# VH-VL binders against Cytochrome c oxidase assembly factor 8 (COA8): the designs that were tried, part 4

Target 1, 167 residues: Cytochrome c oxidase assembly factor 8 (COA8), of Homo sapiens (Human) (q96il0)
Amino acid sequence: APERGAERRDTAPSGVSRFCPPRKSCHDWIGPPDKYSNLRPVHFYIPENESPLEQKLRKLRQETQEWNQQFWANQNLTFSKEKEEFIHSRLKTKGLGLRTESGQKATLNAEEMADFYKEFLSKNFQKHMYYNRDWYKRNFAITFFMGKVALERIWNKLKQKQKKRSN
Below, E stands for the ipSAE of ESMFold2; O stands for the ipSAE of OpenDDE; V2 stands for 0.75 times the mean of E and O plus 0.25 times the DockQ between their complexes.

## First folded at step 1 (VH-VL)

Design E03 (framework fv_ebrasodebart)
Fold by ESMFold2-Fast, scan of step 1:
Structure E03 (fold): chain C 167 residues (1-167), chain A 119 residues (1-119), chain B 108 residues (1-108)
Amino acid sequence: as target 1 above (167 residues)
Amino acid sequence: QIQLVQSGAEVKKPGASVKVSCKASGYTFTSYGISWVRQAPGQGLEWMGWISAYNGDTNYAQKLQGRVTMTTDTSTSTAYMELRSLRSDDTAVYYCARDYWGESPFDYWGQGTLVTVSS
Amino acid sequence: QAVLTQPPSVSVSPGQTASITCSGDKLGDEYAYWYQQKPGQSPVLVMYQDSKRPSGIPERFSASNSGNTATLTISGTQAMDEADYYCQAWDSSTYEVVFGGGTKLTVL
């Protein structure tokens, strides 16, 4: 899978973890960028008095994060693999080696790489279109629930003030 | 100014235990972990384990499992590493290092503590 | 367990480019990190996440990680760069940090 290394860095089969977020942190904790997706994972703080609505928002954000991580890890891996295959194919056609005399990877000029970029974008157009659609829907849902949570917190605070006034 | 200050050199006999301290300053101690790394004279670096400064979770190198214990005292921003049943091949400089979940795992290091195990 | 292989020694003349390699199966899937250690001193992080440079590290230091080989490159090498250099990676199979054996850089 595209997330090779990222998940294993955080956890062990026995439940022993390295670089695990602090337990019972009062804030969300941001991890390092994943090597493949280049996105920072967020470890969400769970309040002891979490409401059902707050839980729903948190789970939605977690699910969206997992979906997003997987998409970009796959996309970046596919891009890198196909780019390398294209370069190797073109160098073989020219009768050139895969490495320069200095040991660096042999590369094609910008004009030659234009064919690859055009082909990659065309091939992945539909995939990226569906990603953008789903990303929009997920962010709309998250924003909606963030608003609902905010209103719930305001309402609870007003209820508490009213009770204090009554006492 | 971020700084890790370790306890002074120790001389121990085989079979004894040693406890090295590492006092952190200049950052929020509980937001990071502390890794312990040792280096025998003239040899390379060897990772011993990691501890979270907030929840006390630990992960020890397999070779040292059962002999090493790592702890923290958040009130003094201090990490501790205790190594038991000392052998002559435990003679090394012991380092603590700040560990931020893979971003730059060891961005700040203590000055090192020489532990000598001999008669 | 997991092995990161470095050449034990590299020699270079002042002003020339030094290259230190680090090879291991874990490097294809994990980030590489580099540390500089001078005699009697603590290690210093000089490169992180394959190719990134911490603040305070001179621009002449650069690094890459391709396939199973990570490379630390020091351009315009100076006498002050003479030190032992260690690569480091995460071993996801054992959940341990692994260091390379170290490379002694000599500036002649």
Scores: ipSAE 0.000, ipTM 0.475, lowest interface PAE 14.8, mean pLDDT 80

Design E04 (framework fv_ebrasodebart)
Fold by ESMFold2-Fast, scan of step 1:
Structure E04 (fold): chain C 167 residues (1-167), chain A 122 residues (1-122), chain B 108 residues (1-108)
Amino acid sequence: as target 1 above (167 residues)
Amino acid sequence: QIQLVQSGAEVKKPGASVKVSCKASGYTFTSYGISWVRQAPGQGLEWMGWISPYNGNTNYAQKLQGRVTMTTDTSTSTAYMELRSLRSDDTAVYYCARVEDYGSYLDAFDIWGQGTLVTVSS
Amino acid sequence: QAVLTQPPSVSVSPGQTASITCSGDKLGDKYAYWYQQKPGQSPVLVMYEDSKRPSGIPERFSASNSGNTATLTISGTQAMDEADYYCQAWDSSTGYWVFGGGTKLTVL
């Protein structure tokens, strides 16, 4: 029988949470969302008899995952930083402190925050367009190779079936 | 046209390491895997392992795990096989061979290098 | 573990049919490959996926694979066919390639 697996989440001695799949996993594993990208990493199972085509597909998926995680980690950090700078700049312009007299963090109203979102989207429009283009291309390539792997497996299965019938 | 050209013969002492090269030409290097096969004098063929030039992934024969390392240099279209802790029973002709990759169900060793004789003697 | 057994030698006269066998447990459920090796030379693929012939290999070479035995057949054997022949198969249980021990074909 094939071994069962499950998603696991462990905490390192340093207090950092990490993903740790079972040692003898025979399938892909998904981890918890990354702290910065908010995307779940996939740890790919490598079968001992992996074909070159299956290996190419797996590596393409791994590379695409790394590219995707880095993009969103950077984008989320940039968004947070620019949002904070925008809020502080506007509060200073109004002659307001960063904290209210009650000690609460000072905030801008929804209309003012809408200005930030418009500015951020405009500033990052081309970056997001290039991301979408590349994401689409990578997904097309992955789908194409998944199809080729499926055809390879079907062909091998049919060939084995023919041999068993001839025996 | 399509060729795999290997480095020259080596003579090593027991305990030494040997690194054999295999330069590919006439095809897209990253589209095919490279297998390594050895043959002791007067003996048959023994598979050692396989590497993908596309991503560097390897699979080694159980008997050689821990002693063999396979690598590629895509810029020179060259594959390498390093065998460590050499013993007299490692004396053999070492071959590299192309394994059909990507988009084909043919996984035969269709093109072979000329072989590299590695002699391990005291 | 999978083991492929070949006869050590086979002898035929020129023009006769040579038959080289390769035996392994349920070998017919796997793909068999055949290589020709002449003295001092690299192996050459002569048959792949049981019965398919690469370009450049004469039509007198044919092969089959069923049950526990794969067979390489050389009809009208010529002096140039004198060589060592190796069968090969993928062992799905270990995920490794396995070669047969080799058969020396002598053409008298």
Scores: ipSAE 0.000, ipTM 0.442, lowest interface PAE 22.2, mean pLDDT 79

Design E05 (framework fv_ebrasodebart)
Fold by ESMFold2-Fast, scan of step 1:
Structure E05 (fold): chain C 167 residues (1-167), chain A 124 residues (1-124), chain B 108 residues (1-108)
Amino acid sequence: as target 1 above (167 residues)
Amino acid sequence: QIQLVQSGAEVKKPGASVKVSCKASGYTFTSYYISWVRQAPGQGLEWMGWISAYNGNTNYAQKLQGRVTMTTDTSTSTAYMELRSLRSDDTAVYYCARGPEYDFLTGYDYFDYWGQGTLVTVSS
Amino acid sequence: QAVLTQPPSVSVSPGQTASITCSGDKLGDKYAYWYQQKPGQSPVLVMYQDSKRPSGIPERFSASNSGNTATLTISGTQAMDEADYYCQAWDSSTLDVVFGGGTKLTVL
C-alpha cells in the first residue's frame, strides 16, 4: 500500500491546481476550492472489492457533494448578479454615473445596501430553509451508512479471525 | 391491489387550462409522493414535478415553473395536476405515478406504480 | 443541466443478448433506473438503483452503471421484451427527475 506521506499532495510543482486525484492514491483526495461554489471537491477512492453497502455510501456522498456544489455556485452567482443590478438601478434613479471620477465602480453606502440584503434574504428564505433541511437529511443518511460500513468491516475482521482460529 | 386511476381525455384550445385527476387506492396515500410525467405523441418521457401527499410540498420541473400546479385531496386520496396557458406542444399523454421520493433512505426513489394516462389534445 | 443520451433503436434476434446504453456526465456517480414501455401502455420499472431488480422482473434483466455510461442488459431476449426502454437519473442540484430519450428494442 502507499505510505501516508505519498497520499497527501495538494498542489502541483508548477503551482497549477490539480484537477485529478494524485496517482496511486488509496485514499479519498480533497481538491482545491471550486471557483464558483468556494467548496473543496472530494474525489473518492474505489476499492477493488467494494461491497454493495460501501458503494451505496460512496454514491450518496458523491451525489450530496454535487448537489452542494451546484447549490452554492448558483447561489453565489445569483447574489452577485442581483447585487450589481440593484446598485446600477439605484445609481440610475439618483442620476449618478456607474463610475467615480477615478474610474472605479460607483458604490452605495451601507444603509442603502441594507435594503438589498434584506430583500435578498427574504426572497431566498424558503430556498435556504429547504437547503438546510436537505443538508441535514443527507448528513444523517451519510452518518448512518458510515456506521453500517464500519460495523460491516468490524464483523468481517471478526469472521476472518474466528475462521483462522477454527483451523 | 395498488392502483392509480386517472380522469378521461381532454380537448382544449390554446390559452386554456386543463386539470387532470389521479385517484389512488390500495395503499396509505399520505405516505407517498405523486409525480406527473407527460409524453408527446411519438416522443419520450418528460418529468413535470412531484407533490408529497403527506405535507403538500411540491417540486416542479424548471421548464414548467409558473404554468403548473399540483395539489392533493387526502379525503379522497386524489392528486391533481393543472397546466395553464396551453400550447399545441402541450399535446401529450399525461401520467401520474407513485413516487419517486428523492430520499434514498426510504428506498422509494423510483416510480413503482403508474396511472393509465390521460390524453390532452391542444388544437385550435 | 443533466442530459441522458440513449441510442434511438436496438434490434436483436430471439434468444440473443440485447444491450441498451445510457450516457450522461458523471452518471456513474448517480443511481440509474430503467423503465419498459409497451405501445399504448404505461411505463413499468425494470431496474432501480443501478442493478437492483424489482419483484416480478425476470432474472434475464441486469444492469450496470459506471463512469459516464449505464447499461441495461437483457439475456435470452424474448418477443415479449419488445418495447421502448427509458433510463432515468436524478439531477442532484434541482432534485429533478431526468429521463433519457428512449430506445426502441425490436426483437426480430
Scores: ipSAE 0.000, ipTM 0.517, lowest interface PAE 14.5, mean pLDDT 81

Design E06 (framework fv_ebrasodebart; at its last look DockQ between E and O 0.01; V2 from the best seeds 0.00; counts 0 for: pae E 10.2 > 2, placed apart)
Fold by ESMFold2, look of step 2:
Structure E06 (fold): chain C 167 residues (1-167), chain A 119 residues (1-119), chain B 108 residues (1-108)
Amino acid sequence: as target 1 above (167 residues)
Amino acid sequence: QIQLVQSGAEVKKPGASVKVSCKASGYTFSDYGISWVRQAPGQGLEWMGWISAYNGNTNYAQKLQGRVTMTTDTSTSTAYMELRSLRSDDTAVYYCARDSFYEGAFDIWGQGTLVTVSS
Amino acid sequence: QAVLTQPPSVSVSPGQTASITCSGDKLGDYYAYWYQQKPGQSPVLVMYQDSKRPSGIPERFSASNSGNTATLTISGTQAMDEADYYCQAWDSSSYYVVFGGGTKLTVL
């Protein structure tokens, strides 16, 4: 497939890495916290006898995880960058250096930082509103397909029971 | 007091298997993973694999695929590591370590189990 | 296959600052972890997620991770800090977890 994985990295640093499990795993696998999203990735197991409906569910779960990982990686990066820029600009306005006499990164008091947090939340309000809407849409779809898979499995068990009784 | 207590030292012949136990206490066993790490004499640390105490899911180092099996017994809060087809270069101290899921750190280590493989 | 490279040894005088490096390709894209191991003992976690310190680890321990290099820094080094130190990261290429070769810190 074209573009490989570049599209999924557009909203995060080009160096964002994802944890990858060994080549053969027979179970879902949970990795370490991703440095950028702070979420643990899940690698979803693909059974040899996966039905088309089960495949749709697995792909939807995978796509939702990737979307969620990318959103939070980007938001965490943006938060960190804008926080540092805000601190530096306020220190510059005060005529202060970036580090204290002790060598620690200079920072602002809680009142001053409250201005940053209010501005960040306001600026990103719409983005988080759309994230919440899309999150609910995705989770509704996942729940719907989970129900369909559950019914498919019940139906298949009933077919096996009926076949045994007729023998 | 959170601790991991491992089974005692073992001496094995090449081709045999060994099963090391790791009993957890002082925390909710099913909330964490257990990693196994070995250290050959005078050498560094080598990760062998990981198991979830919640559902038994495992991830093994590629070098050991097919030779290692990790299991848990939630009723006794005990993790097990079995290494098969032992070779002389499997001589090492074998550690179990708790994976603190959110942090991804190995924050509690067992005392180690010496496994010696010799003819 | 990914490799984390550490110097085999580092020597410092008591009270001085020790710096132990851990180098790996794009290591700064992953969380780095540090463990201390004294002779005959199990490893002990001393730093996690690049720069965080577990409860019970002295404030003289600090760490950073950027680019290709993670660094463990021990300020005001004491004789009790003499140990082997291992860096660790999660690696996507060959192993889930990789450790550095270890660094013997000697306090003279």
Scores: ipSAE 0.006, ipTM 0.566, lowest interface PAE 10.2, mean pLDDT 81
Fold by ESMFold2-Fast, scan of step 1:
Structure E06 (fold): chain C 167 residues (1-167), chain A 119 residues (1-119), chain B 108 residues (1-108)
Amino acid sequence: as target 1 above (167 residues)
Amino acid sequence: QIQLVQSGAEVKKPGASVKVSCKASGYTFSDYGISWVRQAPGQGLEWMGWISAYNGNTNYAQKLQGRVTMTTDTSTSTAYMELRSLRSDDTAVYYCARDSFYEGAFDIWGQGTLVTVSS
Amino acid sequence: QAVLTQPPSVSVSPGQTASITCSGDKLGDYYAYWYQQKPGQSPVLVMYQDSKRPSGIPERFSASNSGNTATLTISGTQAMDEADYYCQAWDSSSYYVVFGGGTKLTVL
């Protein structure tokens, strides 16, 4: 399960679920896998009384998801394009056609493809390192704001409890 | 072995409700979603909705919104689909199917539950 | 309003290649999935994410998805391949699952 599930279990206010309108989920929705990034997007539920801090957390999570989606869509596209170019150039060098007699795409054996994978990984090592660095930074920021939201909710509950006792 | 085992066939009168169960085994239940798909006699497949076993998040087909409720019980690795205000055109075999968050494919299907709605 | 259109039936002789199409507006922008259903049985996933084959599905099954048309191809068709085939996609704009009407494959 992702860390997001722990937040939903620990911090979701019961009042929000009670007042969920008909035909509308009171929960976040997980979308279909994006063909280009191969990641499932999350569509966040927006509470009616969302605090400015909760809004900042949601915006940060949405922005991080968009960044992540764009990165992997671009990376997967680049991989597919370079893979096809590599296969095409190797088949041309061998004097082979791009399709078999059965009409299927001609392919290279695993040993020949190993050269492409090695080159692609080497070429993209730096890019993936910077992606990982930024991913960790974004997750740290999200965790930090999740903590702040949790504290805000605790403070609000304590404050309401004290007001109820005082009146 | 990965399996989804559904409850047995039911006969209901128009206006009644039916609740079909789908018990999962052989995998971590909360790592996957469960989709519900029905098939009227001699007809094609019709998607009804999806539920996350991880967080209980649901998404229902527009046609069934307000009549269907999907739930899960993680302690028993069981998904449920309740359809209310039954009509004769709800007569169908109801399937549960495992949906991967990662792949979006319905890779494991239950055996199906025949629900007959007749007076 | 996504709609997936399949031919109602396809007939081939044993050993021939069967081609089953699934057409939808900009279907190539979505992942396509294929399911096999034999009479009285549950559907079985035979192809996922356009062209990927699940473990246990024979190599004679292949698929593609481009433009408006996804295609399931069964080479060296056998009597055991006789079944109804359904295509499926996710409609990202409505966040719903859409199935094609199904194609009955007859091997005679």
Scores: ipSAE 0.006, ipTM 0.535, lowest interface PAE 10.3, mean pLDDT 82
Fold by OpenDDE, look of step 2:
Structure E06 (fold): chain C 167 residues (1-167), chain A 119 residues (1-119), chain B 108 residues (1-108)
Amino acid sequence: as target 1 above (167 residues)
Amino acid sequence: QIQLVQSGAEVKKPGASVKVSCKASGYTFSDYGISWVRQAPGQGLEWMGWISAYNGNTNYAQKLQGRVTMTTDTSTSTAYMELRSLRSDDTAVYYCARDSFYEGAFDIWGQGTLVTVSS
Amino acid sequence: QAVLTQPPSVSVSPGQTASITCSGDKLGDYYAYWYQQKPGQSPVLVMYQDSKRPSGIPERFSASNSGNTATLTISGTQAMDEADYYCQAWDSSSYYVVFGGGTKLTVL
């Protein structure tokens, strides 16, 4: 199978939100929307006594977040680029300029833009299907590890209660 | 067959005007635009402007503003480019090209028209 | 007005891969187009919308756009591919067409 040359999609720079939560924070923080993905990043709290299961859960959540950020950043960039090209091409077809007589950016009407949206959605349908599939898989895994961590915490609490009764 | 056929070579004096024609065939003329591109001897391509065959609207390169006029005749499927106040530096091969607005490309080109400006 | 910069010349041996670059401010925001011109002939569209190939253009022609640089790639370059190549883009502010300075491809 000829390796389809991976179109190096201009990966939107992973705008790792430079937001650093306060060092004394004992909870997860939600950052401002990322410039490219428009998704709010979560800064996950790291407990001092993080268990291996808790660490695994945290890493899985982090990886899923990064995956989601990258997907939407790239999708939004592609959408914006193709939308602008469509508008320019259509305006040119009509012999219209990029600016109205009032100096505003010329736009297409809703009917004309409907063709763009239909085509864009059709073109990206398979990509969105894969995204949804992978999103469900990742969230299932996260939920599974959340359950394991919950059980571990219950067990640790029971052991501590037994040790206090024996002293 | 889709083609653009241009008028023959022209020799003009400085200060004169030249009008080049471009006859389209094999497609619906009004569904496309015509762009004009020139090429001086041994130089690159220079975009001059475009005209919509749909409504006759035009956009000219800033360098040629006031000297160039583009027109279309839909009855004959012919585009025209007139360049006035000719100078020696206007000596070039002039091309018409079909402007595929949806794709944004010049997909069909005329054979070119040599315009020579000499004293 | 936007300026597109191309190398003035590229040389390649027959059967090798030729790469021609076109760089410009904000070129990554819009589509790039490529034209081939042989001596005494009209330009021919060889690539459109960054990476699409017109009908009749050989599969050895490909193109990409990354950042502010478009690249035309000719794999298995043949003697018949010797020509001038021009990139083209749009100036979004003026709606002008902009051509690169052209690249002479020589097959040695």
Scores: ipSAE 0.008, ipTM 0.561, lowest interface PAE 9.1, mean pLDDT 86
ESMFold2 (binder alone), look of step 2: mean pLDDT 92; pTM 0.941

